VH-VL binders against S-adenosyl-L-methionine-dependent tRNA 4-demethylwyosine synthase (TYW1). Designs and how they scored, part 6

Target 1, 149 residues: S-adenosyl-L-methionine-dependent tRNA 4-demethylwyosine synthase (TYW1), of Arabidopsis thaliana (Mouse-ear cress) (q8rxn5r50to198)
Amino acid sequence: GKIFFISQTGTAKALAQRLHELCASNDIAFDIVDPHSYEPEDLPKETLVLFIASTWDGGKPPKNGEFLVNWLGESAEDFRVGSLLLSDCKFAVFGVGSRAYGESYNAVAKELSSRMIGLGGLEMIPVGEGDVDDGELDRAFQDWCDGVI

## First folded at step 17 (VH-VL; from r13f with heavy chain Y53W)

Design r14a
Fold by ESMFold2, fold request of step 18:
Structure r14a (fold): chain C 149 residues (1-149), chain A 121 residues (1-121), chain B 107 residues (1-107)
Amino acid sequence: as target 1 above (149 residues)
Amino acid sequence: QVQLVESGGGVVQPGRSLRLDCKASGFTFSRYWMHWVRQAPGKGLEWVALISWDGSYKYYADSVKGRFTISRDNSKNTLFLQMNSLRAEDTAVYYCAKRSPYKWFSGFDYWGQGTLVTVSS
Amino acid sequence: EIVLTQSPATLSLSPGERATLSCRASQSVSDYLAWYQQKPGQAPRLLIYDASNRATGIPARFSGSGSGTDFTLTISSLEPEDFAVYYCQQYDNTPLTFGQGTKVEIK
C-alpha cells in the first residue's frame, strides 16, 4: 500500500506518519510517499492508496502534490484514460483544511476523491474532513483512521 | 453478455429533428465513456461524438457540431443522440459503441446493430 | 483532423493466400491504431488494437504492425470467413477517424 501526504506546513505529513505507525502496529505494511518523488503513471499499478492532503490558499494543492493532482485532473478528462484506469485500486482520503474559508474547505481532498472515483477507484470510506482551527482535528483523524483500518 | 440496442431511426425531411436512444446491458454502463459512430449507405465509418462516464465532457465531429447533442442517463443505462437541423448527408446507420475494457482506450469491442436514419425530401 | 488512407481499395485473393493491408496516417498517431473487420449488414468487429495486439477471440492469423504513420494488417493464410471489408481507426486525438476501407474479396 501507499500513504501519500500533500502538505504545505507539515501537518498532513505528520498525520501520515501517525497513520503509518498505526498501520504498522496492526501488521499492515505501507510506504509513506512524498508525491513530488512519485511517478503518476505508476498509480494504475497500486491496489491500496491512502491520501492525507491539506488545502493551500485559494483551494490549491501544496507544491509537493501539485503535479499528481494535476495529472489526476487531466486524466479524468481524457477519453483514452476513461473510468477503468484505477479499477484495481482501493483508496481513502483525509483532508486537512479550515472552515474559515468556506468553499475552499478541504477542496484538495474533495478533488482527489472525485478524480479517483472518476478514474475507477473504489472509495473505502467518505472523505475525512479535518479542520485545523476547530480543535477537533485529532478526533476527526482518529475516527477516519478507525474506519480505514 | 454486453448488449447495445439502438432505436429512434426513421425517414425525415431535411431540417427536421430525431432523437436516437441506445439501451445498454451486460456491463456497468455508468463506468464507460460512450460513443456514436455512423456509416452512410455503401460508405465507410465516421465517428460522430463521445461522452464521458458522468456526462461532464462531450466532443463532436466537425460535421455535426452545433446540430447534434450527445447525452446519457446512467440510471436508465441509456445513451442518447439528439439530431437537429438534419441534412441529406446525415443519412446513415447510427451505431452506439462501447470501448474495450482495458485500462486505456483500445478501440470499440461492442457495437449495437445500428438504427437507420434517412434524410430525404 | 487526422486522415487515414487505406490501400489497396480492393484485394482479390484466394483462400490460403497472404493478405497485406496498408493504412497511412496524415500525421503520427504513435501506436494508437485499431483494425476492424466488417461483413455486409453487420457492425464492425475489432481485430487489432494499439497497432499490434489481437483483440479477445481473434485468430492468430491476424497480425498488426507499424507505428507513427505507416501501419499494416496481415492475414497470414486467408480463410473463407475472412473475405470482408477492413477498416483502420486512429484514437490519438479527437475526432476519432477511420480509413475508407479495404475490401478483401475472393478471386
Scores: ipSAE 0.350, ipTM 0.756, lowest interface PAE 3.3, mean pLDDT 90
Fold by ESMFold2 at other seeds, look of step 17:
Structure r14a (fold): chain C 149 residues (1-149), chain A 121 residues (1-121), chain B 107 residues (1-107)
Amino acid sequence: as target 1 above (149 residues)
Amino acid sequence: QVQLVESGGGVVQPGRSLRLDCKASGFTFSRYWMHWVRQAPGKGLEWVALISWDGSYKYYADSVKGRFTISRDNSKNTLFLQMNSLRAEDTAVYYCAKRSPYKWFSGFDYWGQGTLVTVSS
Amino acid sequence: EIVLTQSPATLSLSPGERATLSCRASQSVSDYLAWYQQKPGQAPRLLIYDASNRATGIPARFSGSGSGTDFTLTISSLEPEDFAVYYCQQYDNTPLTFGQGTKVEIK
């Protein structure tokens, strides 16, 4: 399995490390992956993928995930891949955002989920919606982790 | 078992409209991009249009662009082709077609029986 | 946009003979080429996908070869049920296109 972190300030990366530790303590092996160094064309080979993704200014992904997010969008509009590309892949997404962004609240996490579903991925649980501006980020993350594990 | 059943064909005069339906069963219709292909009597096959699984993306052959609209209703497992401003050259058997279940498009493994549209005065 | 040209237009053969059908693309389509068989009054049947892979249930006498612009369908020994029209189809890019067909008929 792979845990991708898409992070600008390190919050999503830190949460990804916490998830990795939780998985290891439950005898579940995952690799933590920086998508900047990942070849998106390998994604159809994955069977289990977890995303921890932050949303930055204007609803944009942090730069380390920009290529992967764009690749997913382009693939979703390609008739040659259709909705079967990721049909063997289970996934879950946790978003790190702020309600101060309004319409852009956790936009990257929501787009990732939409694109993964559109390419045939099997969503394990609903998108986790974390808000850095309330006291509930850690609780939302723990609830999401409990659903994944 | 996969089944595609077209309906709505008939004889119409030039300039008229007609809507074709394709009812699907035996597979998860809402996961598949769908296609229309036509064949004029005694002639070869011509691809007409495609639609993405959720209807958000559509592409048309130049011969029908601006006149035909592909659409779908996933709750009814039905694909549609609205054909406006029909011309004699639109006379054909119209097939709906399903791509192969592989991760990459690898041809059309299931076709309907076709429905005949005849455009003549 | 990508034109597929099939040759010959008609192939007149007897049962037991080898049939060789050609499909040439106006530009490279890599391996994204399928072959279909069609009998009168019926929908096409997928024979070969990705240039050389037989579809499920297709007899071993059908084989496909080629890549890029030049493709061949071979029927090693014609059976009575093989007399039909054969189409190639590219799916490298939209619009998807078919060749004009090769009719395999009894001599």
Scores: ipSAE 0.455, ipTM 0.780, lowest interface PAE 2.2, mean pLDDT 91
Fold by ESMFold2, fold request of step 18:
Structure r14a (fold): chain C 149 residues (1-149), chain A 121 residues (1-121), chain B 107 residues (1-107)
Amino acid sequence: as target 1 above (149 residues)
Amino acid sequence: QVQLVESGGGVVQPGRSLRLDCKASGFTFSRYWMHWVRQAPGKGLEWVALISWDGSYKYYADSVKGRFTISRDNSKNTLFLQMNSLRAEDTAVYYCAKRSPYKWFSGFDYWGQGTLVTVSS
Amino acid sequence: EIVLTQSPATLSLSPGERATLSCRASQSVSDYLAWYQQKPGQAPRLLIYDASNRATGIPARFSGSGSGTDFTLTISSLEPEDFAVYYCQQYDNTPLTFGQGTKVEIK
């Protein structure tokens, strides 16, 4: 499997490392991936993908994930891709955001989920929603992790 | 077991409308982008339109753009083609077509038997 | 719009002979090209996809080759059931387009 982190300030990366450690302690092997160095055309070959994604100001993806997020959007609109491209891929998404962004709260995580579903991916559990400002981030993340594992 | 059955063809005058239906079975219709292809009598094949799995994306050949509307109802496994402002050159057998089940579009592996639309005065 | 030009228009051959059908695209379509067979009164049948891959259930006597702008369908030894019209189709860009067809008829 692969764990992708999309991180501006390092929070999503740190959570991805926690998830990786938790998976390893349960004998579940994953690779942690920085999407900046990942070739999106390899995504159809993946069978299990986990995303930990933060939303940057204005609802935009952090820079390290911009290419992957854009690729997913363009693919979802391409008739040659259709909704079968990721049909062998299970996935889950956890968002790291702040309700201070209003309707942009966890927008990147929600977009990732929508695009993965549109390309045929099987969502394992609902998008996890973490808020860095409400004091419940760790509980929300742990609940999401428990659902994934 | 994949089946595509077109209906709704007939003889109509220029300027009138028809709706074609395509009932699908034997595959997960709601996950497939679907297409209409037509063939004028004695002529070759012409792609007409496509629609995404959820109906959010639609594309049309220039010859029908603005006159034809492709749509679908996934709860009834049915693809539609609304044909308005029909012209003599729209006379053809109309096929609905299913893309192959490969991860990338790789042609149409199943076609219906077609329904004939004749536009004449 | 990408125009596909097939040649010859008609190919008159006997069973057992080799058939070679050509399809030329007005611009590169990479390998995004399919071949179909159509018999009178029937819907088309997918033979070849991505220029060179046989669709499921298609006999080994059918093969495709080429890339870019020039493509070939070869039937190594014609069977009586192979006398039909053959179409190439590109799916590199919308609108999807077909060639005008090559009729393979019994001599």
Scores: ipSAE 0.349, ipTM 0.747, lowest interface PAE 3.3, mean pLDDT 90
Fold by ESMFold2 at other seeds, fold request of step 18:
Structure r14a (fold): chain C 149 residues (1-149), chain A 121 residues (1-121), chain B 107 residues (1-107)
Amino acid sequence: as target 1 above (149 residues)
Amino acid sequence: QVQLVESGGGVVQPGRSLRLDCKASGFTFSRYWMHWVRQAPGKGLEWVALISWDGSYKYYADSVKGRFTISRDNSKNTLFLQMNSLRAEDTAVYYCAKRSPYKWFSGFDYWGQGTLVTVSS
Amino acid sequence: EIVLTQSPATLSLSPGERATLSCRASQSVSDYLAWYQQKPGQAPRLLIYDASNRATGIPARFSGSGSGTDFTLTISSLEPEDFAVYYCQQYDNTPLTFGQGTKVEIK
């Protein structure tokens, strides 16, 4: 499986490392992946994908994930790709955001989930919604991890 | 088994309207982008329109753009084609078509029986 | 839009003969091309997808080749049930388009 982190300030990356360690302690092997170095055309080959994604300025993805997120958006609108491309892929998404941004709260995580579903992916659990400003991020993340494992 | 059943064809005068229905079964209709294809009597095949799995994207052949509207109701497993301002050149058998189940679009593996629309004065 | 031109318009052959049908695209469609068979009064039947892959249940005598602009459907040894009209179709870009058809008939 693969764990993708989409991170501007390092919070999502740190959470991805925690998830990786938790999976390893349960004898579940994952690769941690910086999407900047990942070829999106390889995504249809994946069978299990976990995203930990922060939302940045204006509801935009951090730079390291921008190409992958844009690729997913363009693919979801392409009839030739359709809604079966990721039909063998199970996934889950945890968002790192702030409710101070209103409508943009965890926008990247919500977009990822929508696009993965539209391309045929099987969502394992609802999008996890973390808030960096409410003191409950670690509990929300742990609850989401428990649901994934 | 996969089944597609078109209905709503008939004989109409130019300028009139018809709605075609395509009832689907035997596959998860709400996951598939769906298409209409037509064939004039004694002629070849012409792609007419497509609609995305959730209805958010629609594309039309230039010959029907502005006159035809494709739509779907996933709760009823039904695809629709509203045909307005019909012309003699719209006379054809109309098929609904399902893409193959491969990861990429790879042709139409199931077609309905077709419904004949005849536009004549 | 991408125009597909099929040749010949009619191919008159006997059972057991090899049929070679051509489809030429007005611009490259890479390998995003399908072939269909249609018999009178019936809906088309998918034979070949992605230029060269046989669809499920299609006999081995049908094969496709080509890429870019020039494509070929070959029927290695015609059976009586193979006398029909054949269409190519591109799906590289919208609008999806079909060739005008090649009729394979008994000589």
Scores: ipSAE 0.342, ipTM 0.753, lowest interface PAE 3.5, mean pLDDT 90
Fold by ESMFold2 at other seeds, fold request of step 18:
Structure r14a (fold): chain C 149 residues (1-149), chain A 121 residues (1-121), chain B 107 residues (1-107)
Amino acid sequence: as target 1 above (149 residues)
Amino acid sequence: QVQLVESGGGVVQPGRSLRLDCKASGFTFSRYWMHWVRQAPGKGLEWVALISWDGSYKYYADSVKGRFTISRDNSKNTLFLQMNSLRAEDTAVYYCAKRSPYKWFSGFDYWGQGTLVTVSS
Amino acid sequence: EIVLTQSPATLSLSPGERATLSCRASQSVSDYLAWYQQKPGQAPRLLIYDASNRATGIPARFSGSGSGTDFTLTISSLEPEDFAVYYCQQYDNTPLTFGQGTKVEIK
């Protein structure tokens, strides 16, 4: 399986590392992947993918995830990619956001979920919605992790 | 087995409107991008339009853009083509077509038997 | 828009003969090309996809070759049921386009 972190300030990366450690302590092997160094054309080969993604101001992805998120967005309007590309892939998404940004709250995580579903991916659990400003981020993340495992 | 059944064809005057239906069965319709393709009598095939699995994305051939609207109702396994401002050159057999089930688009593996639209004064 | 030009327009042959049908694209379509067979009063039937892969249930006498701009459909030994019109179709870019067809008829 692969854990992708999409992070500007390091929060999503730290959570991805916590998830990886938790999986390892339960004998579940994952690779932590910086999407900047990942070839999106390899995504159809994946069978299990976990995303930990933060949302930057204006609802945009952090720089390290920009290419992957853009690729997914372009694929939604590409008839050749279609809706069967990821039919062998299970996934889950946890978002790191802030309700202070209103409509942009966890926009990247929500877009990732929508795009992965549109490409045929099987969403394991609903999008996890973390809020860095309300003191509940760790509980939201732990609940999401429990659902994934 | 996969079946696609077009209906709604007929004879209409130029400038009028017509809606075509394509009823699908034998596959998970809601997961497939769907297409309309037409063939004028005695002529070749012309791709008309596509619609994404959830209806959020649509694309049209230039010959029909602005006049035709593709849509779908996944709860009824039905694809639609609303044809407005019909012209004589729209006279054709209209097919709905399903892409092959491979991960990448690899042609249309199932077609309906078509419905004839005749636009004449 | 990518134009596909098929040649010849008509191919008059006898059963048992080899048929060679050509499709030329106005620009490269890589291997994103399909071939269809259409008999009178019927919808097209997919024969070849991705330039050279035989669709499920298609007899081995049908083969496709080529890439880029030049593609060939070959029927190694014509059977009576093979007399039909054949279309190539590209799916490299929208709009999807078809060739004008090659009619294979009994000499």
Scores: ipSAE 0.397, ipTM 0.779, lowest interface PAE 2.6, mean pLDDT 90

Design r14a
Fold by ESMFold2, fold request of step 18:
Structure r14a (fold): chain C 149 residues (1-149), chain A 121 residues (1-121), chain B 107 residues (1-107)
Amino acid sequence: as target 1 above (149 residues)
Amino acid sequence: QVQLVESGGGVVQPGRSLRLDCKASGFTFSRYWMHWVRQAPGKGLEWVALISWDGSYKYYADSVKGRFTISRDNSKNTLFLQMNSLRAEDTAVYYCAKRSPYKWFSGFDYWGQGTLVTVSS
Amino acid sequence: EIVLTQSPATLSLSPGERATLSCRASQSVSDYLAWYQQKPGQAPRLLIYDASNRATGIPARFSGSGSGTDFTLTISSLEPEDFAVYYCQQYDNTPLTFGQGTKVEIK
């Protein structure tokens, strides 16, 4: 399995490390992956993928995840890819956002979920919606982790 | 068992409109990009149009662009082709076609039986 | 638009003979090429995908080869049910296009 973090300031990366530790304590092996160094064309080979993703200003992905997010968007528009590419892949997404962004709240996490579904991925649980500004981020993350494990 | 059943063909005058339906069963229709392909009597195959699984992307052959509209209703497992401003050159058997279930598009593994559209005065 | 030109237009052969059908693309389509068989009154049947892979249930006597612009379908020993029209199709780019067909008929 793989845990991808898409992080601007390190919050999503820290949560990904915490998820990795929780999985390891439950005898579930995952690799933590910085998508900057990941080849997106390997994604069809993955069977279990977890995303921890921040949303940056204007609803944009942090730079380390930009190429992967753009690749997913372009793939969704390509008839040769279609909706079966990721049909063997289960996934879940947790978003790190702020309601101060209004309509852009957790936009990257929501886009990832939409693109993964459109490419055939099997969503394990609903997108986790974390808000860094309401004091409930850690509880939301823990609840999401409980649903994944 | 995958089945695709076209209907709505017939004889129409040039300039008129016709709608074709394709009812699908035996696979998860809402997950598949779908296509229309036609074959004029005694002639080869011509791809007409495609539509994405959720209907958000549509592409047309130049010969029908602006006159034909592909659409789908996933709640009824039905693919549609609205054909406006019909011309004699649109006379053909029209097939709906399903892509192969491989991870990448690799041709059409199931086709309907076809429905004949004849455009003549 | 990518034009596919098939040759010959007609092959007249006897059962047991080898059939060799050619498809040439007007520009490279990499390996994104399929072959179909069609009999009168029937829908096409997928034989070969990605230039060289047999579709499910297709007998071993059918094989495909080539890449880029030049592709070949070979039927190693014709059986009575193999006399039909054969089409190549590219899916490298839209619009998807088919060749004009090669008719394999009994001599």
Scores: ipSAE 0.354, ipTM 0.754, lowest interface PAE 3.3, mean pLDDT 90

## First folded at step 19 (VH-VL; from r13f with heavy chain R31Y)

Design r15a
Fold by ESMFold2 at other seeds, look of step 20:
Structure r15a (fold): chain C 149 residues (1-149), chain A 121 residues (1-121), chain B 107 residues (1-107)
Amino acid sequence: as target 1 above (149 residues)
Amino acid sequence: QVQLVESGGGVVQPGRSLRLDCKASGFTFSYYWMHWVRQAPGKGLEWVALISYDGSYKYYADSVKGRFTISRDNSKNTLFLQMNSLRAEDTAVYYCAKRSPYKWFSGFDYWGQGTLVTVSS
Amino acid sequence: EIVLTQSPATLSLSPGERATLSCRASQSVSDYLAWYQQKPGQAPRLLIYDASNRATGIPARFSGSGSGTDFTLTISSLEPEDFAVYYCQQYDNTPLTFGQGTKVEIK
């Protein structure tokens, strides 16, 4: 399996490291992946993918995840890819954001889920959402992790 | 088994309209981008249009752009082609076609029997 | 739009002979090319996909080769059922396009 972190300030990366540790303690092996260094055309080969993603200004992905997120969007509109591309892939997404941004709250996580489903991926659990400003991020993240594991 | 059945063909005068239906069975219709391909009598194959699995993206050959509309109803496993402003050069057998089940497009592995549209005065 | 040009237009051969059919693209289509067989009154049948892979159930006498702009379909030893029209088709980009066909007929 792979855990992708899409992070501007490091919060999503830190949560991905915590998830990796939880998986390891439950005898589940995952690789932590910076999507900046990942070839998106390899995604159809993956069978289990976890995303921890923050949303940047204007609902945009942080720079390290920008190419992967854009590739997913473009693939959903390419007839050669189709809706079976990720049919062997199970996934889950946790979003890290701030409700202070209103409509843009966790937009990247929601887009990732939508695109993965549109390409045939099986969503394991609903998109998890954490708010960096409400003091309950750790609780929301732990609840999501419990659902994944 | 996979089955595609076209209907709605007939003889019409130039300038009139027809709608073609393609009823699908034997596969999960909502997973597949669908296509129309036509063949004038005694002539070669001409791709006409495609539609994405959810209907959100459509593309047309230049010869029909602005006159034909592709659509689908996934709840009825049916693909449609609305043909307006028909011309004599639209006379053809019209096929609906399904891509192969592979993750990447690799040709059309199933075709319907075709339905004949004749545009003649 | 990518134009596919097939040659020859007609290929007159006897059973047991080798057939070689050409398809040339107006620009590179990489290996995104299929070959179809069509008999009178029937829908086309997929023979070859991705330039060189046989579709399910297609006999080994059919082979495809080429990449980029020049593609070949070879039938190593013609059987009576192989006398038909053959089309190439590119799927590198929209609009999808077919060649005009090569008719393989009995001499």
Scores: ipSAE 0.253, ipTM 0.699, lowest interface PAE 4.0, mean pLDDT 89
Fold by ESMFold2, look of step 20:
Formats: C-alpha cells, structure tokens, sequence
Structure r15a (fold): chain C 149 residues (1-149), chain A 121 residues (1-121), chain B 107 residues (1-107)
C-alpha cells in the first residue's frame, strides 16, 4: 500500500509518518510517499492508498500535492477515464484543516474522497476531519487510524 | 444480472415535452457514467447524451443541445432524459446504455430494450 | 465531430462465406473503436472493443483489425445467426459517433 502526505507546514507529513509507524507495528507494509515525486498515471496500479491531506490558503492543496489533485479533477471530467479506473483500489482520507476557514474547512480532503470515489475507489471509512485549532486533532486522527487498521 | 429498463415513450405533437426513465439493477449504478443512444425507425444509431456518475458533468449531441436534459437519481438507480421542444426528427427508439466494466471506456456492454418516442401531428 | 463511414451499405452473402466490413474515420481515433451487431427488434450487442478485442462470449469467427482511420470487421465463416446490421462506433472524442451501418443479408 501507499501513504500519501499533502502538506504545507508539516502537520500532515508528521501524521503520515505516525500512521506509517502504526501500520509497520501491525505488520502492514506501506510506503510513505511525497506526491510531488509520484506519477499520477501510476495510481490505477495501486490496490490500497491512504491520504493525509491539509488544506492551504483559499481551500487550495499544498504545492507538493497540486499535480495529483489536478490530475484527479481532470479525470473526473473525462468520460474515457470514467468511474472504473480505480475499481481495484481501497482508500481512506484524513484531512488536516481549520474551521476558521469556514467553507474551505478540509476542502482538499473532501475533494480527494469525492474524486477517488468517482474514479471507482472503495472508501474504507468516512473522511477523517481534523481541526488544528480545536484541541481534538490527535484524538480525531487516532480514531481514524483505528478504523483504517 | 445487469438490467436496464426504459419507460416513458409515446406519441406526442411537435413542440411538446416527454421525460424518459431508465431503471437500473444488477450493478452499482452510482459508479457508472450513463448514456442515452437513439435510433430513428429504419435508421442507424445516434449517441444523444452522457452524464457522470454523480451528475456533476453532462454532455449532449449538437442535435439536442438546449432542448434535452440528462439527469439521474442515484438513490433510486434511475437515469432520466427530459426532452423539450420535440421535433419530428426526434422520433426514435431511445436506449439507455452502460459502459463496459473495464478501467478504461471500451464500449457499451449493456443496453435497455428501448422505448419508442414518436413526434407527429 | 468525427464521422465514421461504413462500406458497403449492404453485403449479400451465403452461410459459410467470409464477410469483410469496413469502417473509415474522418480523423484518427487511435484504437478507440467498437463494433456492434443488431438484429431486428433488438438492442445492439457489443462484439469488438479497442479495435481488435472480442467482448465476452463473442465467437472466435468474429475478428477486428485496424487502427487510426481504417478499421475492418471480419466474420470468417458466416452462420445463419450472423445475418444482421453491424455498426462501428468511436470513443476517442465527444460527441461519440456511430457509422451508418452495414447490413449483412442472406443471398
């Protein structure tokens, strides 16, 4: 499997590293991946993908994930790609955001989930919604991890 | 067992409206982009419209743009075609069609039985 | 819009003969071409996808070839059930388009 972190300030990256360690402790092999160095056209080959994604200014993805997020959006409007591209892929998404941004709260994580489902992916559990400002981020993340594992 | 069943066809005067329904079963309807294809009596096949799995993207043949609206209700496994301002040239059997289950679009593997729309005065 | 032109319009043959049906595209469609069979009063049936792959359950006597602009459907030895209308269809670009059909009829 692969764990993708989409991170501007390092919070999502740190959570992805913690998830990777938890999976290894349970004999579940994952590669932790910076999507900046990942070719999106390889995604159809994946069978298990976990995303830890933060939302940056204006609801935009951090730069290291921009190409992957754009590729997913473009694929959703291309009938030849369709809704079966990722039909062999299970996935889950945890979002790192702030309710201070209102409607942009965890927008990237919500978009990722929507696009993965639209391309045929099987969502393992509901999108995890973390808030860096409410003191509950660690608990939300741990609950999400428990559901994934 | 995949099944597509069209309904709502009939005889209507030019300028009037009809809505076609297509009920789907035997597959996860909400995962599939769906299509309408029509065939005038004694003529060939003409693609009409497509809709994405969640309804957020729609595309129409030039012959029907502005007059027809494709839609879907995933909670009822139903595809719709609202046909307004009907013309004699819209007379056809209307099929709903499902793409093949391969990762890339590879043709239509299941079609409904069709429903006849006749536009005549 | 990509126009598909099928030839001949009608092909009159006897059982056991080889049928060769042509489909020509107005611009390249790569391999994104399907063939369908349609019998009277029935919906079309997918025969060939991606120019040359047989759909599930299609007999080996059906084969497709070609790429780009010129495509061929071959029925190596016609059976009585093969007398029908055949359509090609491109899916390289929207709008999706079909050829006008070739009727294969018994001589």
Amino acid sequence: as target 1 above (149 residues)
Amino acid sequence: QVQLVESGGGVVQPGRSLRLDCKASGFTFSYYWMHWVRQAPGKGLEWVALISYDGSYKYYADSVKGRFTISRDNSKNTLFLQMNSLRAEDTAVYYCAKRSPYKWFSGFDYWGQGTLVTVSS
Amino acid sequence: EIVLTQSPATLSLSPGERATLSCRASQSVSDYLAWYQQKPGQAPRLLIYDASNRATGIPARFSGSGSGTDFTLTISSLEPEDFAVYYCQQYDNTPLTFGQGTKVEIK
Scores: ipSAE 0.124, ipTM 0.658, lowest interface PAE 5.4, mean pLDDT 89

